# VHH binders against NADH-ubiquinone oxidoreductase 24 kDa subunit homolog C11E3.12, mitochondrial: the designs that were tried, part 19

Target 1, 162 residues: NADH-ubiquinone oxidoreductase 24 kDa subunit homolog C11E3.12, mitochondrial, of Schizosaccharomyces pombe (o13691)
Amino acid sequence: MKPIRFFKPENLQLAKAILARYPLRFQSAALVPLLDLAQRQHGTWIPPTAMYEIASLAGVSIDYVHSLILAYPNDFFWRPKKPRVRICNSWMCQQAAEEQGNSNWDSQCRSVATKYGFDVENTGCLGNCFQGPAMWINDKIYGVNTKEKLVDIMEALTQKKN
Below, E stands for the ipSAE of ESMFold2; O stands for the ipSAE of OpenDDE; V2 stands for 0.75 times the mean of E and O plus 0.25 times the DockQ between their complexes.

## First folded at step 15 (VHH; framework vhh_8cml_1)

Design w2 (from v6 with N110D; at its last look DockQ between E and O 0.62; V2 from the best seeds 0.66)
Fold by ESMFold2, look of step 15:
Structure w2 (fold): chain B 162 residues (1-162), chain A 122 residues (1-122)
Amino acid sequence: as target 1 above (162 residues)
Amino acid sequence: EVQLVESGGGLVQPGGSLRLSCAASGFTFSDYAMGWFRQAPGQEREFVALITWSGGSTDYEDSAKGRFTISRDNAKNTVYLQMNSLKPEDTGVYFCAASWGLWYDSPGYDYWGQGTQVTVSS
């Protein structure tokens, strides 16, 4: 049986070039660049197959690779990120929704976002309440005041029909 | 079928030299790092030398440093171990091994040869 393979051919060569920059007995110093390369190849996270190949290439334990990922939780992710919406529940955003006749705006937003597979949370002031109501969708802040605009955003992010 | 076939072993007096060869087939040789291991009678298999995929870097166990040279020819799918200034302590069966990565311990190696005997005796 062949070793576990994750890297595409170009990235395997880059991985080996990264390892070549470090002394053979100190290959663990190459792990951060290797993890970054693997995450970039896979998209937004590092799958187990990548962890095993990195450990194999660098001659380190899989436990060490996993511990390094956990040590940098803002940089490396070992699970797919679930898409999420954080709805601003500041007083300013609540008033903006009420002034627009949307007394159950939170419920409407949750219904739409859940339909598109997003986790829904509340958040404090997003610094954009003057355009309110505001929400954080993944890593971008939006001012969203109609159901139609929210649907348009969700469709653009997921390519699903309304 | 993957094969690693060692050759070049034999009986040598202390201070002599031997050159071991290991011919590889059944896999893409240039994708693998290569190593040599030695097993003396009554002992566990011990790391001797390691060479990277391209041959750009090498490392050795302490007693081999300065006396042994690992090299590879990716065009011929062959790895070599030049052993100079041989000592009785170098006696054992020498194994060629291939690994996806840069491992110093035998569990990290995927493919193994059957070994060639090296005996250093006066």
Scores: ipSAE 0.606, ipTM 0.849, lowest interface PAE 1.4, mean pLDDT 85
Fold by OpenDDE, look of step 15:
Structure w2 (fold): chain B 162 residues (1-162), chain A 122 residues (1-122)
Amino acid sequence: as target 1 above (162 residues)
Amino acid sequence: EVQLVESGGGLVQPGGSLRLSCAASGFTFSDYAMGWFRQAPGQEREFVALITWSGGSTDYEDSAKGRFTISRDNAKNTVYLQMNSLKPEDTGVYFCAASWGLWYDSPGYDYWGQGTQVTVSS
């Protein structure tokens, strides 16, 4: 019996593309974007079928995927009304923002992202401290340390929708 | 019926080469990542090589790096393992396997071949 698959064919392709962004031995790094994709497909929370599909694709245990979901309690249990720019709240990323002269970084990002219809929130560690501050937007994790870069990202996202 | 059929195994001297083939049927080949595993006498089955769905990425166990090359032809539903500079410790049964995802462990694979014997001996 073929196991039940979650992703639609087009999203399966996207999922594989996401996985391709990371080394084969570091596919766990792709889980957050994959979960985002799954959430967008489902429309609300992450169903067990999605967890299994993601685990299967990424070559990780279902328990690991579940644990990851639990580590982001504000992100995967419901779908927000507006798309979100989620800023990493790790100590390293926060310090990186400050060291780079970005006081009140969350407010700065909010001032930019809201113009494009996005909300700005904090999220748990995104595992991208080297490129901090890390931001999670849709199916990608970004290193963003200037408002200008955020604008570029927002512009690019807007253009893709048109 | 799903089938994976390995071929190309045999007896070779140290330093020699073999090219293994695995012909797949009964499923959509391009939807699966493919892997090679091997089992030496008295040992557990171990990972050798992995290739992604499109063949865009590959990875190997440390002992295989630089000597083995995994490739695939989706048009022919076939995955290959080119083995160069073979050593006696490479002796074992080599298995072709298919996985929906990218796994380094045997339980992650959905379909298996019957295996082909590779013997490296002087």
Scores: ipSAE 0.747, ipTM 0.938, lowest interface PAE 0.5, mean pLDDT 91
ESMFold2 (binder alone), look of step 15: mean pLDDT 84; pTM 0.845

Design w3 (from v6 with S54E; at its last look DockQ between E and O 0.55; V2 from the best seeds 0.67)
Fold by ESMFold2, look of step 15:
Structure w3 (fold): chain B 162 residues (1-162), chain A 122 residues (1-122)
Amino acid sequence: as target 1 above (162 residues)
Amino acid sequence: EVQLVESGGGLVQPGGSLRLSCAASGFTFSDYAMGWFRQAPGQEREFVALITWEGGSTDYEDSAKGRFTISRDNAKNTVYLQMNSLKPEDTGVYFCAASWGLWYDSPGYNYWGQGTQVTVSS
């Protein structure tokens, strides 16, 4: 009976404006922009409440909404995207860390990143403009040579304190 | 407490007209799309007409096109169905319904009225 609500008032207004662009018999054409709006409101993924409200607004089955999310797996996510760190393990970055007195740098970085809830993996040299050591944090490249700097970056990205 | 109260039904001769009204209360009327459904004896409830949240678009079942007009007045929390050129097959209980979205079938509607009888007979 009572509708499932997800959208903030301003975004509900936008959602209805999106739907108004399409003929009443073809409201399913609005689903991709509606899913994008929902993901942007929630952050990185589309929760079930958003999927149900979109289905309700557009007059389509929840199965149809699910199928669209699955059809665009690089754009729409139905689970939280776990943040990740890719630590450069090339010889050049290992050497740069050793020259700065950080011979266990990979282990230190992995320990810190895991504490903040990041998935950690290694990567080869990416050919960027940073002198090592380098790492990718959520698709942005950082040159990080101290534990304190890494903690600062991760606190800023997660809004958590060490 | 959500209420939808229909009025304006009755007995009318073929070719006649009726105007149904549905007064809404207990919810923010302008946030909901509105629809009319009818149910003949022994039949399933059938879609008749739909109007969007602001009244900018309407749609009808095929036999109602050109004869019925759905409208709404968001200041009065009321939706209307003007029925012209009535036929015996239009006979049934007419229900007002509110939906969060744009639905053509009854499961998509959140709130329902009790219905008003429309009988078209000589």
Scores: ipSAE 0.701, ipTM 0.875, lowest interface PAE 0.9, mean pLDDT 86
Fold by OpenDDE, look of step 15:
Structure w3 (fold): chain B 162 residues (1-162), chain A 122 residues (1-122)
Amino acid sequence: as target 1 above (162 residues)
Amino acid sequence: EVQLVESGGGLVQPGGSLRLSCAASGFTFSDYAMGWFRQAPGQEREFVALITWEGGSTDYEDSAKGRFTISRDNAKNTVYLQMNSLKPEDTGVYFCAASWGLWYDSPGYNYWGQGTQVTVSS
């Protein structure tokens, strides 16, 4: 039996590229970016076919993928009108921001990202505390601890669209 | 029809080498990660090696590391397992398998070959 494909051929290639960013035995780390890719392809929520394909690609159970979706209740059930910068709200990332002298980090990020047409929101733990504060933008998780770095990311993303 | 046909197995002395091949047909080869498994007599099938879709990355079970090399040629729809420094404990039936993704256990694989016997004995 051939599994039902969800990703378009070009997105399948992107999915593979995303997975390549992570160690082979830790492909679960790629799930959030893969889900984002799926959401962008579908245009709103994550269909079961996408969940299955993502699970299959990453070598995890579909139940795990589903549980992950449920863990981010504000992220994968609808598609916002504007692209989002999602800042990790874990205490570790928040603490990291404070320790690095970034008081009101969310506001700082918002002041930058909105100039590039992005909304800034908080999200659950991104599992990237080592390089915190972590933020999720499109298909990539970033460690961002300065406004300048955020500007660089936003500039790069803008250039890719042009 | 999906087919995975293995070859290259046989009898070899300890310290010897074998190169297994698996020819795939009936599906888009580059859309599948490929793996090798083996089953010793009286034991369960176990993971040996996997290679990603384009051959960019590989991984192995601990016992195979440093001795076995998995590779693939997408132009030929073939995956290989070079086995060096073979040991008696390497004896078993070796299976080629295809998966949509990167799995280290057998249920994650969609297609299987018939297997090829590898016997390491003095």
Scores: ipSAE 0.728, ipTM 0.925, lowest interface PAE 0.6, mean pLDDT 91
ESMFold2 (binder alone), look of step 15: mean pLDDT 83; pTM 0.833

Design w4 (from v6 with S106E; at its last look DockQ between E and O 0.61; V2 from the best seeds 0.66)
Fold by ESMFold2, look of step 15:
Structure w4 (fold): chain B 162 residues (1-162), chain A 122 residues (1-122)
Amino acid sequence: as target 1 above (162 residues)
Amino acid sequence: EVQLVESGGGLVQPGGSLRLSCAASGFTFSDYAMGWFRQAPGQEREFVALITWSGGSTDYEDSAKGRFTISRDNAKNTVYLQMNSLKPEDTGVYFCAASWGLWYDEPGYNYWGQGTQVTVSS
């Protein structure tokens, strides 16, 4: 069977150079540098194809590679970092929500954002309360006071519909 | 089409020598680590030797150490197994194999030859 390929040519050569620095009976010692290389090539996480190629190159089981990733959860990620919504819970934003009749706005936002695959957290003042209620969606701060606007933003960011 | 073709097998007396060759085609030879395996009648296919992509490192099963030498010529797409001081227990079919990585076990190898018979008998 054809090998699973992930590394770009220059990174494949670097991976082999990394492996060459370890004894043949202890190639598992190279896994941390190989995982780091794979994550850097892919962006911020390690896809299954990278895990399979690393296992193949180093002569170790795929289960061992998976276990090592889980043992370093602050360093290695096996899926994209989940997108995040941070809802301002400052005094000003709470008052803005109440003025709009949205006394359970936090719950409504959590429900909508979760259905679009976002993690939802609270945050302190975002410095944008004049558009309130304020929230941070990924890397942008929004003033969002209707469910319809929140849904529109989520659909635009995910390019998906119900 | 990937092909690995072994040659150099035959009948030899105990204490004799054989040099096995394995000619590779259909893939980029220098990208693969290479290994030799042997299979005696009624037995599992067993690891004999491996050599890294560049030929910089080698390893052997215990009984082959000091008697066998694996080498490769990436310009000729060929891997070799020099077998010295042959014993009757070395008898079997010898398979050349190519792996993307550094494997001691049969499942880690991507491509296999059809084998060449080595018989060590008085």
Scores: ipSAE 0.646, ipTM 0.863, lowest interface PAE 1.2, mean pLDDT 86
Fold by OpenDDE, look of step 15:
Structure w4 (fold): chain B 162 residues (1-162), chain A 122 residues (1-122)
Amino acid sequence: as target 1 above (162 residues)
Amino acid sequence: EVQLVESGGGLVQPGGSLRLSCAASGFTFSDYAMGWFRQAPGQEREFVALITWSGGSTDYEDSAKGRFTISRDNAKNTVYLQMNSLKPEDTGVYFCAASWGLWYDEPGYNYWGQGTQVTVSS
């Protein structure tokens, strides 16, 4: 069987690099970043060819990939004009923020990220509660518990674009 | 034409070693993760080992851990399975397989070899 290809060669390499961040038996954790990559390549929504290739690469069913897309209804059906910092809205991450003294964490993050041209939004559970609060930026999931760390991330992202 | 050709199988005593090779042709070898499977008599084919595209990561079934080593040489379009401390229960036909992705089950693999017989017996 010949595989269906979606990623251009450069993005295929990036996809494989993303997968390399996770244990081989936990490649499902890489799906959100992979979907983000696919969305960026396509420019808006996630086409079926992308879903198929992502499933194929990660060793998961296409149904699983589809279900994941449906689990993030505000993320993969359209591409916003500005890049987004997506903060996990799970109760665990919210609680983590509060326990760490970060009241109004979303507002705090927004005050930082907007200076770098990013919008801040809430997203569903990112499955990274251990290092919560979790946030999703481009092809990477971060554990961020201070504004300073967010600044460092934003600075790094800005430098990469230059 | 896509081909995967296994070699290196044979008869060995318990505690012995074998090194299997699988030569690939007809496709871009580095674009595929490679795996080894085996089928014992009267049993279903089972996953043994997996190696990623660049060879950066590997994984094994529990019974193979610590004894088997999967490796690959992309310049030679070849994947290997070093099998040490072989046991009678390791007896079976060993298959090389290529996958576009990282799979632990048969349907995830796109291409298969014909298999090579490995027999471990005293």
Scores: ipSAE 0.713, ipTM 0.917, lowest interface PAE 0.5, mean pLDDT 91
ESMFold2 (binder alone), look of step 15: mean pLDDT 84; pTM 0.839

Design w5 (from v6 with A33V; at its last look DockQ between E and O 0.67; V2 from the best seeds 0.69)
Fold by OpenDDE, look of step 15:
Structure w5 (fold): chain B 162 residues (1-162), chain A 122 residues (1-122)
Amino acid sequence: as target 1 above (162 residues)
Amino acid sequence: EVQLVESGGGLVQPGGSLRLSCAASGFTFSDYVMGWFRQAPGQEREFVALITWSGGSTDYEDSAKGRFTISRDNAKNTVYLQMNSLKPEDTGVYFCAASWGLWYDSPGYNYWGQGTQVTVSS
């Protein structure tokens, strides 16, 4: 059977690049960035064609992709006007921030990101506790434990504009 | 019409080598992950190897690691399987398959060849 296409050719290449960031047998880790890419292409929510293509690309079931979308109810059902810095609200990441001396981490990040036109929000577990606090921006999940690191990321994103 | 045509199979002695080829047509070759599967007599079809779209990454079943090498030439729409140090347990029909993505099981593959027989026997 011929697969259903959703991604534009350029975004398909980006999707492949995203998948390449993760081990071949752990492509499920790439789903959040892929969904973000799909959402950006569509402009609002994630259509079924996107879910199917992402599932097909990543080698996971469509049901798994759907369940993941449901696990992030505030992220993939609509697209906000401003790009978002999404800070993981998992216990592990929160503890990591505190242990690293980052009290009120969300506020600290907001003070930085807003200068670059980003909103700061909390999101569910990003599965990146080892690099905590985890932060989801566009098609990439970062480990960010200092404001300086966040500034570097914001500067890089501003320069690339992609 | 989509076609995958395997070649290079045959009879070889234990410790010998074979190089399988699979010529693809009828679809955009570079948009597909290519894989090799095999089916021994009385057994289920099993994953052997896959190679990503650009050929940047490969993966193998445990029994194939160190002995088999999958490669592809997108300019020729061909995927290869170099099989070294062949063993009797490697005997079976080898299938070329194309997938939209990174799958390790047969249902994840969209297109299949007819297969080529590989027999390893003394």
Scores: ipSAE 0.711, ipTM 0.913, lowest interface PAE 0.6, mean pLDDT 91
Fold by ESMFold2, look of step 15:
Structure w5 (fold): chain B 162 residues (1-162), chain A 122 residues (1-122)
Amino acid sequence: as target 1 above (162 residues)
Amino acid sequence: EVQLVESGGGLVQPGGSLRLSCAASGFTFSDYVMGWFRQAPGQEREFVALITWSGGSTDYEDSAKGRFTISRDNAKNTVYLQMNSLKPEDTGVYFCAASWGLWYDSPGYNYWGQGTQVTVSS
């Protein structure tokens, strides 16, 4: 019968390109990048339809795909989850914020991110100290040194105006 | 209406050659991995060969390696199996099949042809 479909056309082509990086019979090595692609397409988590299509494309069991999601619980989610911002609280990032006049930067970031529906967490050094105070928004690290820049990023990611 | 139609089967002597063709319709051919399976009398269908969506990669069951070549022409919606150095153990009904992904087992294939008989006998 017809296969279960999840990926948009552009992402289906990317999924096949990911699979093509591996010799045949080693397709399970592509599952982590495929799960990442699916979660990025869906937003914050990997729905059952994505799990089924990944299993189908890679020629592996759905149970194997599910077990891999469970093996990476900080990165892959199988239930709806709010998007998150992880704000660097390292000494270097605190100094960068202070030098830029943002003495209450953590509070400002939390206020903005919460307003856009993001869960907010702290994290250690992200290795991006030269772009100013660093944060991880979903799957990408940003140097964000103004409230206005953060709002612009949040609006772009949610398509929601302040 | 999805349809896979095999042709090119027949009777050949050991050491002979046959070229099987499978014409596909009713689905987007280039979106599917294509495969060939073989069913000997009284046996289950067994994997013979597959070819990826673009034709960039192929794989074969052990006894077919070096003797069989799978190929596809996405412009003509057709997959082929060139069978050389045929042996009596190659006898069976050969099925063309289409799968969304990279499956080596028959349950992983979405669409099937009706089969074409290949008989290798002296």
Scores: ipSAE 0.667, ipTM 0.861, lowest interface PAE 1.0, mean pLDDT 86
ESMFold2 (binder alone), look of step 15: mean pLDDT 85; pTM 0.850

## First folded at step 17 (VHH; framework vhh_8cml_1)

Design x1 (from v6 with S106N; at its last look DockQ between E and O 0.01; V2 from the best seeds 0.00; counts 0 for: pae O 7.9 > 2, placed apart)
Fold by OpenDDE, look of step 17:
Formats: structure tokens, C-alpha cells, sequence
Structure x1 (fold): chain B 162 residues (1-162), chain A 122 residues (1-122)
């Protein structure tokens, strides 16, 4: 199966430069930065065309590339449907929300985020407990302990001026 | 020929405001994410803000959050940076940049403007 070209010419040059940093026998070590490059070009998630091209460039199987993506869900699973907030469902973050007086935190966040056109979901542990409750919003992880902070983030991310 | 031309820089007192503009030409503007960078004297060029292709999303360096706003008008092939509550540490040359993707560092950006000087001083 021949992959469809994904990288724009400029980014293909960057991809090659990335690969050049690694010995020929260790091109697989370049997968993470290549995936990052692909995600940055696409703006959200990594499409199959990118996966195939990366697999080809790095000399690995598509299954390996896909497995790597799955191993880093917090990094590569953002999709373009709507802007999205994912609330960490770890016991620590949930407890933090409750202790901070935020009963039914998910519902509160949903009520806020939907006003800005965001989808709200839950996600597994984001590894950001020291700033809990943690939220994965679009392509970044935030510590959000108040609705006001959530609003600030939403407003900052939804700027559309002509 | 690809061109990015910054304007709007100048001298301003602390607490003041400036609005930078960057006019793009020679490429399909809407196909590029846009960013602002700055370089203070003796310092490395650093990321300030970025905006996605359609203007649907923005992001900022920590020092710019709450004070700076990036926006774009694709009909005018222009990206803007509204800077409020300026501080002396904001002094530097501000650069407009275009990229196929979203980057917080220099290597990802394909085209650069010549820069516009911003000086914040009492």
C-alpha cells in the first residue's frame, strides 16, 4: 500500500531534517517528533495519511505508528469536530474538585463550556494532579479549579476577530 | 514574492497599548497559521502568540496572557497583535511569521517579516 502524501513541502523538509538527527538504523526513534510535526500541520489529530507517510519515512509498520499514537492518547487524540474539554476522571482530581466546593464538577464545566461551543468529555488520568482538577482542552492540559478560570481559558481559545 | 510587513510599533509608556499589524502577500494567507515573535536586545527570539488558519483558536506565551490578543482578518490578509498593559520587559523587535502548522518555536515557521520595534519606557 502506497501512502498518500501528507506533509506539505516545507514540512517534508522538516521531517527529513528530523530523521537526519538519527542513525539510519534508528529512524524509529524519530516517530514522536514526526507525529508532532504531523499533528501541528493538521492542527488537531493525526490522520491516517500522515501515519502511513510517517511509517514510510521512518521505515516502520503502520501498526507500530498507530500503537505509538495509542500509547500517547493525551498528545495525539484531539479531533477537529469541536473545540473540546476533557475532564480528568482520576480519583485525585475528582476529590480535588469536591474539596474545592465544586460538587458535580463535570456538570458545572459542561454548562460553562457549552456556552462557548465546546464539547465536554471525561478522560483518564492526565498526570497533572498537582494542579487538579486537570483538564485536557484542545491540545493542552490545564489545571482548572474554578469556573472562572475555565471561562478565561474558553474565551482565550475562541477569539474570532475580523 | 512572499512578504510579511509589520507595522504599528513605536514608543509607549508603561501601561500603554499598541496594536501591531502584519500585512501578508505572495501566498495564500488562509493556508497558514500565523504567529508573533519578539526579540529583546541581547536575547533570543521568543514566541508570543499564534492563531490558527481560520482564527478559531489562539494561544500565548505565559507573559502575554491576559494582556495580548492575536487576531486575523483573512479577507485582508492581515494578522494583528493587540498589546495592552505594556511593560518595559516587552521592549523588543516584534516579528510576524507564517507557518503550515502550529508551532511555539522558530523552526516551524516558513516566512518572516522584517520586524517592528516596540519600546516601552517611561
Amino acid sequence: as target 1 above (162 residues)
Amino acid sequence: EVQLVESGGGLVQPGGSLRLSCAASGFTFSDYAMGWFRQAPGQEREFVALITWSGGSTDYEDSAKGRFTISRDNAKNTVYLQMNSLKPEDTGVYFCAASWGLWYDNPGYNYWGQGTQVTVSS
Scores: ipSAE 0.014, ipTM 0.268, lowest interface PAE 7.9, mean pLDDT 85
Fold by ESMFold2, look of step 17:
Structure x1 (fold): chain B 162 residues (1-162), chain A 122 residues (1-122)
Amino acid sequence: as target 1 above (162 residues)
Amino acid sequence: EVQLVESGGGLVQPGGSLRLSCAASGFTFSDYAMGWFRQAPGQEREFVALITWSGGSTDYEDSAKGRFTISRDNAKNTVYLQMNSLKPEDTGVYFCAASWGLWYDNPGYNYWGQGTQVTVSS
């Protein structure tokens, strides 16, 4: 049967180099670095095709690879991380939004972020209210005061056009 | 189409030597690890030897260690099995096989040859 392929050529070479560091009958010791390489190639998670190719390269069962991913849930993800937005609802950020003519800013942000697949929640002051309105998007704080700027950020983070 | 064609089998006396060759075509040879398997009369096909993609590492079933040497020439798309100090229990059909990875069992191999007969008899 034709093998399942995931790794791009340079990463396939790296995967084989990783495997070469371990004795032939102990290739399971290479699985953690192989899973890390696959996740880095794919972005934030490890797709099934990567799991199959890793199992094939290392000479282990697919069930073993899957079990290893599940055993390290803080390190390996078998589905995309859910993107999150935390919108500052402090009085200072509400004031800043009002000064820009955006009295319904929270609602606008929720609408846009939800359209791009983000889970939305509120947070207290983020320390950037003088630049406000502020929000936390995927572990970075942004000062965002227009719908257009928010859309630009969302498109860049998701690679999806509105 | 993928082809693996073994050659070099034959009848030898105990203590003799044979060199098996396996010519590969239809795939990128250097991307695959290669193995040799043996099927004795009335037995299942069993692992003999494995060589990594570049030839940097090899492994053998226990009775072959010290007597057999697997090697490959990626420029010629060929894998070899040098068999020395042959014994009657080495008798069987020898199959060349290609795997994407490092497998010791039949199901891990993607492509198989037709086999070459090796008979070791007084």
Scores: ipSAE 0.715, ipTM 0.890, lowest interface PAE 0.9, mean pLDDT 86
ESMFold2 (binder alone), look of step 17: mean pLDDT 83; pTM 0.828

